# VHH binders against q9ybd5, part 13

Target 1, 159 residues: q9ybd5
Amino acid sequence: MEGEGLLVRKIRSGVVIDHIPPGRAFTMLKALGLLPPRGYRWRIAVVINAESSKLGRKDILKIEGYKPRQRDLEVLGIIAPGATFNVIEDYKVVEKVKLKLPEESQGVLRCPNPTCITRKEREKAVSKMVLVSQDPPAYRCVYCGTTVMGDEIHDLISP

## First folded at step 4 (VHH)

Design s11 (framework vhh_brivekimig_d4)
Fold by ESMFold2-Fast, scan of step 4:
Structure s11 (fold): chain B 159 residues (1-159), chain A 120 residues (1-120)
Amino acid sequence: as target 1 above (159 residues)
Amino acid sequence: EVQLVESGGGVVQPGGSLRLSCAASGFTFSEYTMSWVRQAPGKGPEWVSSIYSSGGRTLYADSVKGRFTISRDNSKNTLYLQMNSLRPEDTALYYCAKDFYSWEDSFDYSSQGTLVTVSS
């Protein structure tokens, strides 16, 4: 329903990612492998383009019962640097982390250069990218030197 | 930064009335939608009511429609909840919140809430 602000039911336990830039909650679900129907074992609530006193507009993502691994936090930081990651227990925030662009990323971002050795199926090289700019975000492949920046980075997140 | 102080709770019999207040500071109160949220014993928080920044629109949970009235006084940075025809199931800790579903603004360890007990 249309109105000023959205109050979403609170979860007993799990994670809540708040202050997500508008539209990126779906990018997060895709990157975490939770886009329907794969995420059906989790109770997932997505709020899109809600009011925010900090950002003007924001997305919110709730995943009840979910415990992300370190790779997940790295991926979420790439998608929404500055978003707040909240660990919920008994309806209370027990841990709050501000997501950030990782300085290095191994095995998470696929090099966009089709001739890079990390793109060849017969090679054993694992993708390695280094952060070269935070605004706009930009990563450089350690193997071939190709740089990817901005929203294009999200397309390179490994499944 | 943001400070919200609830008051006005107490013990009342079914059918009784109470008026809650929330004193706000640390932000431009008149620019934000404000809400009342309650937490019953052993349960999670439940949204009760919201009022737009201007006071021009109000929203209510189905469980309280027709019984509760939310209002605000922007000149005093104060939010109110008039509760009529109280029922035992309204027994809860009540607290006010800024910015919908913002953990930073809606759940503060310093916010004690105000306890409402409806008992016969």
Scores: ipSAE 0.000, ipTM 0.201, lowest interface PAE 14.1, mean pLDDT 78

Design s12 (framework vhh_brivekimig_d4)
Fold by ESMFold2-Fast, scan of step 4:
Structure s12 (fold): chain B 159 residues (1-159), chain A 120 residues (1-120)
Amino acid sequence: as target 1 above (159 residues)
Amino acid sequence: EVQLVESGGGVVQPGGSLRLSCAASGFTFSEFAMSWVRQAPGKGPEWVSSIYSSGGRTLYADSVKGRFTISRDNSKNTLYLQMNSLRPEDTALYYCAKDFYSWEDSFDYSSQGTLVTVSS
């Protein structure tokens, strides 16, 4: 049962994202562009629905050799606020960051309103969303005022 | 009430052998992979070995490969680590952990550990 992340090696270097809400590790892989046909250059291990003293159940995502971009950390925070992002060197955690919903997101989340100026090909407005609630998570478009909340936010992550 | 109790540590000279045991309770042992993790004084945790729930597949850190053997007895809810050709560098507190190694879970499930000291 290697295929579903039930057997995961400790990585020498890269990143380990722990305390991911159950099922969201898959959402992370999709958002980071690491699902086939892309991402085949990375050694990736996924643990799905493991037991957790903190969450009851959790996912774990390990990406060997991966160096996250600034945008990637923002995306991960949107998908799994409260998850722990660990940078690994020589099998040791050298940096640990608790992910959180960004207060403002520019160029990452697309507005769902088809009439919004940020959705028009001829306009050069970059999407800008502001966090208006943390529980449930909710973002508001600065341009048109459209608010999106909960898991629907994940569908708005730009490719 | 998940509980893991490690035992079998001690003082041994270089080249010696020790067998560690981990008695598990509070969960269906046969349904989970198990791991051994160690922590030397002043250093972070180091993954040592893991074994599938069935016992049919094992993984080892390069530093212990060929010297250590992980095994389990699902009828006794017990995990084992046979350590041969021990080196001073193997000196550490050894912890068993439920499922494959993760940073927080290793400490959450095995705070006590069993001490292995390799000295002449």
Scores: ipSAE 0.000, ipTM 0.119, lowest interface PAE 16.1, mean pLDDT 77

Design s13 (framework vhh_brivekimig_d4)
Fold by ESMFold2-Fast, scan of step 4:
Structure s13 (fold): chain B 159 residues (1-159), chain A 120 residues (1-120)
Amino acid sequence: as target 1 above (159 residues)
Amino acid sequence: EVQLVESGGGVVQPGGSLRLSCAASGFTFSEYAMSWVRQAPGKGPEWVSSIYSGGSRTLYADSVKGRFTISRDNSKNTLYLQMNSLRPEDTALYYCAKDFYSWEDSFDYSSQGTLVTVSS
């Protein structure tokens, strides 16, 4: 498509996540807790299936005014390893992070085994998963040894 | 890796002219469209003009159409913006961007830009 120089507005402050694999921007919004009724406090722009020199196609997510939590980088890395996370202040990138699959994750991923001690509300055990494969992505529960792989990992992200 | 260095800004009176330059390196300049973007004090960046890779087609924002001319010299890896009939509203930091102005890997915030001030 030609495109006649359509302007894409920049944000003054907040976060921009670029190079998201096609179709995963909404997975990110869900994982960040920004789908309705939450998220309406922030101005959010979502670009789906845009052209990319690096990926062929990509999603882009802009959240104006949003201040990321430490947990957010881990969650986003699980959803889109290789994506670029930009912190914007005064229209300038002040921090740029290439997202990656965390080597271990605590309190972020729910074990899929319903008999696992971490799934029992009466127990105080916090979920802990360790990365056992990057391609395909796979995590193993430290407590019960159950392994979860590929896109099913996204379904296990705790709110 | 991509390096863009803007120059040519300065202070001019309304009705004056300036010619901006952008020296590009770190990519095959002749294969990409190029854009000029400006940012006025306290405002977000505004797209000004774009030129296709071979110079065959140019695009302009309505606010500058008829007054500004974008051009390029692929043999020198240089982009230009000729600005005529300057107005106080044109006061801004000007920077160039690889490809069309967008979040499509073409505009980064690392450029220093060149300041254009149009005095009252």
Scores: ipSAE 0.000, ipTM 0.121, lowest interface PAE 18.6, mean pLDDT 78

Design s14 (framework vhh_brivekimig_d4)
Fold by ESMFold2-Fast, scan of step 4:
Structure s14 (fold): chain B 159 residues (1-159), chain A 120 residues (1-120)
Amino acid sequence: as target 1 above (159 residues)
Amino acid sequence: EVQLVESGGGVVQPGGSLRLSCAASGFTFSEYAMSWVRQAPGKGPEWVSSIYSGGGRTLYADSVKGRFTISRDNSKNTLYLQMNSLRPEDTALYYCAKDFYSWEDSFDYSSQGTLVTVSS
């Protein structure tokens, strides 16, 4: 039953992210830089903990007028693999993408090891993580070998 | 120092094809995703396509899906863009970029790009 999604009006243009695991819509807003003190440029609708036949419960995020950035699909895939990303133009879905954990990730995840070369501004190394497990999700730093797992990964997303 | 040199642009008729190349140096090419970005006269930059470091995943802008193919040769530190069924709207200066392009990020490299002109 998708009934609670009907509480939000259709958007003419922007993005709709559906089938988000419960509570992760806020993680998405933070990662996209849309929580206060930022984010006031867009009309944002959040449906929390709605019923879903696929997930049991889900969040839905609608961002009217938002133009997705190249890295957004990768970041959102890290937060909610399996969620559906919809691009809306003239009230029509013009693109639908099933989000997935990226096989590798550059510049979006910070290595948690404070001595890693990617944490040192002088070295100017861009972070690079490779996917080493799907369940639970796990990424390994290419430079220092540090592995991060599960929900800890979300804390490492660079805004 | 990251250096990227684009080539392969030119003038073609609508429906024609071109293959662009990007020669990379100054970093471990095989460890980074690469992107193609274009800028049409009088307009801002537009992302075209990206390829993951191992070539296992490619991404395309909707405007070029089915017509353009991104590929790479890690042994030669070279990125490619095969452009088929070219249209006047594809006229632009084409740049390659290290990693995924973000409209809000500054480039960590500088290059001249390669000009593609599609004219009747």
Scores: ipSAE 0.000, ipTM 0.100, lowest interface PAE 19.5, mean pLDDT 77

Design s15 (framework vhh_brivekimig_d4)
Fold by ESMFold2-Fast, scan of step 4:
Structure s15 (fold): chain B 159 residues (1-159), chain A 120 residues (1-120)
Amino acid sequence: as target 1 above (159 residues)
Amino acid sequence: EVQLVESGGGVVQPGGSLRLSCAASGFTFSEYAMSWVRQAPGKGPEWVSSIYTSGGRTLYADSVKGRFTISRDNSKNTLYLQMNSLRPEDTALYYCAKDFYSWEDSFDYSSQGTLVTVSS
């Protein structure tokens, strides 16, 4: 057998997200629209709660054949700031990015305030949030001033 | 910078033997486990074998158990792979890698590898 004794083989092309805080790999799959039945276009490997010399414990997410969009880096940075995003081509890392909480997020996070102008179809206002705290993460809507914090931010990621 | 130079590959008939060497520099060789990884034409890298820091413990892929032997000489900063009973499916470029075959430390193969061809 090929790769016996290795938990997950390396991929030819796609993305590998490493150093994900334990339990957040599935949050990432949901945010990327890859939870079943979607996502079967790609081969996906998920390692949950693995040992990490740097974090103690980590998740790892490998999506073979996936071509990253700029929006993906922003979304993944919101979910797992500090995680490492690797773009793979011909089994080599061609791009490595340490994810971070974006200082501004436009068109990605939906304001939870139902009376916000960004929730009105007529006005066509695009949501815009500004980072106001990193630990815990907190964003404030520039239109109505509503603040969202911590894990609830993940539920506001636009599909 | 980490430098790894593989050698010892060649053409051999099925059932034959080859011994590969990997000369390491740019890091304290004796402080790291070492691995052999191979890549057949058109396929991804496949982990073959690993050896612990002192050489006291070894790990092998099921496809090579009983046929291959990994060893090291820390005084010479050299890793070895003795390959016996070679099969056509062992045909591949062989790379040595620093540490256990893992994503974090051993993914980037900057070396050229050494080609092993098993043909009748």
Scores: ipSAE 0.000, ipTM 0.169, lowest interface PAE 14.7, mean pLDDT 79

Design s16 (framework vhh_brivekimig_d4)
Fold by ESMFold2-Fast, scan of step 4:
Structure s16 (fold): chain B 159 residues (1-159), chain A 120 residues (1-120)
Amino acid sequence: as target 1 above (159 residues)
Amino acid sequence: EVQLVESGGGVVQPGGSLRLSCAASGFTFSEYAMSWVRQAPGKGPEWVSSIYSKGGRTLYADSVKGRFTISRDNSKNTLYLQMNSLRPEDTALYYCAKDFYSWEDSFDYSSQGTLVTVSS
């Protein structure tokens, strides 16, 4: 529920990500490049393992003053498909997006195969992955066919 | 030296079942995900299924989902593929591969494969 915003102070502007699976809020901060020593320009509130009628338990992440980038929805969708991404202006939700696993991802996930053409600086190929399973989440490299699954995917996200 | 030896293929009628095995040696089997890959005559390799190192998570190609079951026995360094409700389009040479499916891994670590023929 969005009413759980009472657990932390309301923000004037920025983003609020709700319905995050328990423990994934810190994964999101890492993927957005907002973990210390970075991130000190933003006021960040994290609620871990809060009650949720939808999920049983959830995380909530609030980043005050943060302006979302186009790649953010894709990255966050990979980490927490089904989470709710809210854009806040003047203490009001002005945009609400249900995060989803992107069907393809370009330049966001790095192929773990060290011999892949996308891992060779000389070739300058941009990484491209396609979704092959939603549960568990799994992506396959378009260039070399290597498949990555579940939690390993999060380690391949560019900071 | 990484070695993978596939077995269990054969000729079966449509709707039949087969169980494939892959005996692994030359690496710490329990630390790697494993995959099944198949290649029909005249076609490129097609990824079939993968299983996490401890067996907790499995992934299947849409063409085999609900019909095939991948499993492993880390104490025996053996990977399995239970194939049910077999169809003519499942006819192929089946290979096991170390780690996630990739072009290099599927050929570098595969032996001769095991042939599965589904015909009436």
Scores: ipSAE 0.000, ipTM 0.102, lowest interface PAE 20.6, mean pLDDT 77

Design s17 (framework vhh_brivekimig_d4)
Fold by ESMFold2-Fast, scan of step 4:
Structure s17 (fold): chain B 159 residues (1-159), chain A 120 residues (1-120)
Amino acid sequence: as target 1 above (159 residues)
Amino acid sequence: EVQLVESGGGVVQPGGSLRLSCAASGFTFSEYAMSWVRQAPGKGPEWVSSIYSRGGRTLYADSVKGRFTISRDNSKNTLYLQMNSLRPEDTALYYCAKDFYSWEDSFDYSSQGTLVTVSS
């Protein structure tokens, strides 16, 4: 124990996401809609650039009292494939999930092609992307065939 | 394939010493922190000690501070635990693990561990 604030404290209930690539904890908070300017309902601990045996350096994200939605696991997997998602109850890990790039993503990633039918508000077509490469990560729009890769994918995550 | 092979355990009398080793392969050892974790019969796993990737910082459980010393040799991909002044309560199966002992710790890459028995 280093005496570093929240690094030495366990949460009673909620989620702990570990093995996050350095800097991506903030990307996760933004994508989950958990960066409000006022009146926050969640107690959140963020460790940035900590020592890690798997990654050399890692981020850790703890969200006390949070109950994840199915969409959250998909979004987190897109941001940090290989990260570990832990569900905490009574200070103990009751479930552990290794995040992965979803093979198909619907309504989560916005196609970057402005002429795509999914970008036409009137048509209301739901975005649908399929995974075409894991390294680097790459998704292709089912409707127009546009492919997006790497960190550009994170910019396309719907709020 | 990630592999961790523990060795050096045995039977020793109270007050004795043992040196445990963990041979690592299948990953870039020098980029990862390493830990020692033990499990006594009928109990859950207990974190013992951790060492940063380059050996610049070490951490110890209060129960072993001053008696145990963790170290590593990155050129040999090997982690060590020097155990002095051993007590009956140190009796356990000892495992090495990647990363700090925390909520996500996995034993998928641990071998059988190495048994340490402190008794007369």
Scores: ipSAE 0.000, ipTM 0.105, lowest interface PAE 17.9, mean pLDDT 77

Design s18 (framework vhh_brivekimig_d4)
Fold by ESMFold2-Fast, scan of step 4:
Structure s18 (fold): chain B 159 residues (1-159), chain A 120 residues (1-120)
Amino acid sequence: as target 1 above (159 residues)
Amino acid sequence: EVQLVESGGGVVQPGGSLRLSCAASGFTFSEYAMSWVRQAPGKGPEWVSSIYSSGGKTLYADSVKGRFTISRDNSKNTLYLQMNSLRPEDTALYYCAKDFYSWEDSFDYSSQGTLVTVSS
């Protein structure tokens, strides 16, 4: 039953990602490998399209017991620059990080150009993308020069 | 850097009243919702109340509804909590928090808190 109190249970430890643009919480879960049939290791709470005085609307993602890898923070920053990443211990925020678009990304974003050297199985080149615009977000492949912008970037995140 | 300084706590008898204040700096106060959260000794934090950036909508925990009133003065960057009909179970450290709604369980750890003790 929902009242005026908390709709979602508090977590003792784990992570809470707040100020996620509406709809991006599912993109985050997919990128972290936590959408079904995966993700059963953690208790996950997702609030979609909640009220936000700052953004008008926001998503919130809580992952109880989750300990992020460095790659995860890069991925989350690509999906929701400006979102707030909170590390929770004993029900309190012990670390708060404002996510940002990384200036450079290696091995995280795949070049969409099928002729790019990073897409060829015979080559061992690791994908490398550099940030060329913040708004809209845009990345350019250092190998072939292909540029990807906006929400298309999210489709290129390596599983 | 976000800074939140709570004040107004003290010792009061059951049925008494207190008014808490929170002075905010380091961010554009008028653009953010604000909340009060409390933590009793040996217990986890409990959300108490939230107010939207304009002051046009307020939310309260069932345990305090009808007794507490949250308000804000955006011209002074200050959040308030008027606490009436206080009970022993209201005894806690009270924190204000930036952008903490009724469905959130986190708060800004820069908050120092103000102690409220209801005892006779």
Scores: ipSAE 0.000, ipTM 0.167, lowest interface PAE 15.5, mean pLDDT 79

Design s19 (framework vhh_brivekimig_d4)
Fold by ESMFold2-Fast, scan of step 4:
Structure s19 (fold): chain B 159 residues (1-159), chain A 120 residues (1-120)
Amino acid sequence: as target 1 above (159 residues)
Amino acid sequence: EVQLVESGGGVVQPGGSLRLSCAASGFTFSEYAMSWVRQAPGKGPEWVSSIYSSGSRTLYADSVKGRFTISRDNSKNTLYLQMNSLRPEDTALYYCAKDFYSWEDSFDYSSQGTLVTVSS
């Protein structure tokens, strides 16, 4: 239905990501490849800009039946460090994980330096970034030393 | 410690009305959105309605739009659900929950809910 519709129904199994900073659920869906026309295999509920005691406002993302890959968890941690990742089985939270900025990331973040060897389309070097600051978040390219921080990091997530 | 105590349930005939209450304590009620969630016999939990901290905006499940009204009284730390035109399919345990958070986490504070039975 149009408008606000159903906020959410508890799922029997899947994942629920809570405490997502406002607007970042959209970033998560894009990075995971779940925006239309892709992603229709999954039953997805998104609450955008909801009230939150912790953040003032937050997003919530619910994906029924979803089993994330290790790469997906790294991506989610980059987008929303501090968000809670809940694994649901039989309507109960069976695992709760607080997402964190990965200390090292290979093949996930593209170096922003256009002259970096990892930016060459068919070269042998795979991107490798190391976390150099958590607040603000900052990553440094192992190959060329270029540092990227804050929201710019999200634009570097490889599809 | 956060505590939520639901009340107002009962047995009512189809077409009847009930008003549920949720008494909140242990947190600054006026700063949090609140929700009603229900669980019917043999079914999983289902979100029913939510209200923003100020009361300025309300949200409803399609199955209850036009029949149920959520409201709050921040001076009394109380959440309400006015249920009109009740149907047998509204039979469920009703719970209140803080925020729009994972309801597993929200329900840690609510122990029992209040039972609504719509039957002859």
Scores: ipSAE 0.000, ipTM 0.139, lowest interface PAE 15.4, mean pLDDT 77

Design s20 (framework vhh_brivekimig_d4)
Fold by ESMFold2-Fast, scan of step 4:
Structure s20 (fold): chain B 159 residues (1-159), chain A 120 residues (1-120)
Amino acid sequence: as target 1 above (159 residues)
Amino acid sequence: EVQLVESGGGVVQPGGSLRLSCAASGFTFSEYAMSWVRQAPGKGPEWVSSIYSTGGRTLYADSVKGRFTISRDNSKNTLYLQMNSLRPEDTALYYCAKDFYSWEDSFDYSSQGTLVTVSS
C-alpha cells in the first residue's frame, strides 16, 4: 500500500540518483551542465540532507526524461562513489547501478598543472587520469604526474 | 595503417650518448604530436618526451630533463631523440608513439622498439 498520499512526487521516466553524500547533489548538477540557465528543458527535483538509514544523511537527485550518457556515469561516480543510480520507466526501477570511482578517466578531468600538455590549445592531447587511491580519492595525470586528491577533484570536471 | 620503425639503439657506457630515430608512415605526420616511451625490463612503460606537431614546443619527463632532446623533421616524416649523459637507469626498449602517450598503450603489435643498454 502506498498510504494516504504521496509526499514526494514519483517520476514516470528518467533517472533517480540516491544515497548521494550530503551536499554533493549540486556538485552533480554543475558537473552535468544542468544548473540554470542550462538544463531548464528537464524537470529536476533535488532533496538535500535527507534522513538515511545507511548513511545518516543523504542527497537525492531526480531528473525526469533524462537519458544518461556513459560520460555521465563516470562523472557521477567521481563525485559520489557508492551512490545508487536508478533508471526509471513507467514509475518503476528497471535498472540499478552502484556508482564507483573509475580506474581511469579520459577527457573528463582537467589537469591542474598549467604547464601540462593537456592544457595547451591546438595539441590533440586528451586529458587522462588514473586512480591511485580510493580513500581519499586521488588521481594522477599520465602526462605530467600531477596528483589531485579529495574534493579538489570535483573542481577539475569539465562541464 | 599506422607504421612506426625505431632505430639507433645500442650498448653504451654511462655518460655516453645515442641518437634514436623513428620513421613514420600511414598518417599525416605533420598534423600529429609525437612521443617517446620506454620500457625497462620487468617494468611498465614510462613516458619520456613529446613534441608538438609543428615542433614549436617540447615536453620531458623529470628523469630525462636537461639530458635528452626531442626533435622532428616533418619533411622526412622522422622523429628523433638525442640522449646525452646516459645512466644505467636509462636502459630500456624505446618506442615512438603517434600523438600523446597513454600509460596503458602497448606498442608491441605496431613496433619492436629499439634497445638501449647503458652498462660498463
Scores: ipSAE 0.000, ipTM 0.104, lowest interface PAE 20.4, mean pLDDT 77

Design s21 (framework vhh_brivekimig_d4)
Fold by ESMFold2-Fast, scan of step 4:
Structure s21 (fold): chain B 159 residues (1-159), chain A 120 residues (1-120)
Amino acid sequence: as target 1 above (159 residues)
Amino acid sequence: EVQLVESGGGVVQPGGSLRLSCAASGFTFSEYAMSWVRQAPGKGPEWVSSIWSSGGRTLYADSVKGRFTISRDNSKNTLYLQMNSLRPEDTALYYCAKDFYSWEDSFDYSSQGTLVTVSS
């Protein structure tokens, strides 16, 4: 439908993340530091729970003028492995990346063990997690050996 | 070339004590955190303890907390693990590792380890 098509209008430059599992677009905005009160300096379009022939339902996130950071692909891969990250320049896709779970993550995932040193001395003991399973996703803390898996991992992305 | 040589393992009865040593060479020991990792027969590696480069902070796995003490002597490039109140479940091959434990790096670059057997 025409109204539906307007929700995904083209951007001149920035990033478009497609095939996001339903509800994860806001998790992505939070992880990128773009949730209110931050982020309103960019034009952001969010489509939540849209119809998808492949996934049944999907989210789409468009951020006009956004320049991706080195950390972004890692963080976004943790939130939505299998989603498509598109870099847009002059209304054209100039780079297309299939997001994946990073094999190692430093300073991104918070250890869930309350006695872990990374919880007490975050500035000195930066968290370091290693991927031990892709399905279901599972990460192990290098410092204390605690393993976190599945959707619980997403709750640990916010330092 | 990074070299780590573990020693001090042996056979001990439950409740006994052992002190493990790790002699380090090929890098500036005083600039790196160090770790102890163990692998019991038929099981994967388990991180045991870590110590900061200065010796000012230490970390322990819950399974050994209160029984084991990690320490270092930067003047001798040596890492130690004092093991008290040993239990049969502490039986394992013990490795030292440069920096904080990494599964991939620890087994590629650590030496043969030192065997600790706790039995009657």
Scores: ipSAE 0.000, ipTM 0.096, lowest interface PAE 20.7, mean pLDDT 76

Design s22 (framework vhh_brivekimig_d4)
Fold by ESMFold2-Fast, scan of step 4:
Structure s22 (fold): chain B 159 residues (1-159), chain A 120 residues (1-120)
Amino acid sequence: as target 1 above (159 residues)
Amino acid sequence: EVQLVESGGGVVQPGGSLRLSCAASGFTFSEYAMSWVRQAPGKGPEWVSSIFSSGGRTLYADSVKGRFTISRDNSKNTLYLQMNSLRPEDTALYYCAKDFYSWEDSFDYSSQGTLVTVSS
């Protein structure tokens, strides 16, 4: 293996997400709707458990030709706050965003409590979660008060 | 594509126990929460329990809390429901479901479920 930084591993255009905590690249693919059997429309490269001076170990996710939606930055920030989101054009980083845990999330995180109005009533009520702790990450449902922390939050991301 | 096969039901006396299993295929089992849902004769579907993808957190309906235990084995793609202190009111067809239950979710009853009958 020649390591990261090889020219053949660079993408001409698309998205590169770096400094992902180990194992969360797959969670990101799920959140973006690209976990198999989906995702075959794009050329996707996943680097697992690489060395990182910042994190000790990291994942890297490259999606060639992908155009991110506004929702994407929010869900990716929930999964990997502190990761670096890079927009690539002609092999160059044209935009770099440090992902962050959103203070509030509406219509993105589902309440796991099936008795919650957002899960039971067929109304215009959409899920709304508020950030109550950043380390570890924790969100509380504004409708029923159910709180979820850490990796539990990732299960709640709407597909 | 998603395939779920329930088993373990049977006839048991009040106070008895049963262990249900759900064999899953056609999706990345370890990346999804799972739920148990039941339908009693003449009633609509009732959510019973859910388990997060890691198995680290569980949720239960008030009617079964303290009596039922949901668990999963991600290496075997299998979901379980341990049912203790069974009551006649627990008589139902039991179904497993991918992800957290919601009344808006279309429940695929093409799986036949597993029948639990609590009677003398």
Scores: ipSAE 0.134, ipTM 0.561, lowest interface PAE 5.0, mean pLDDT 82

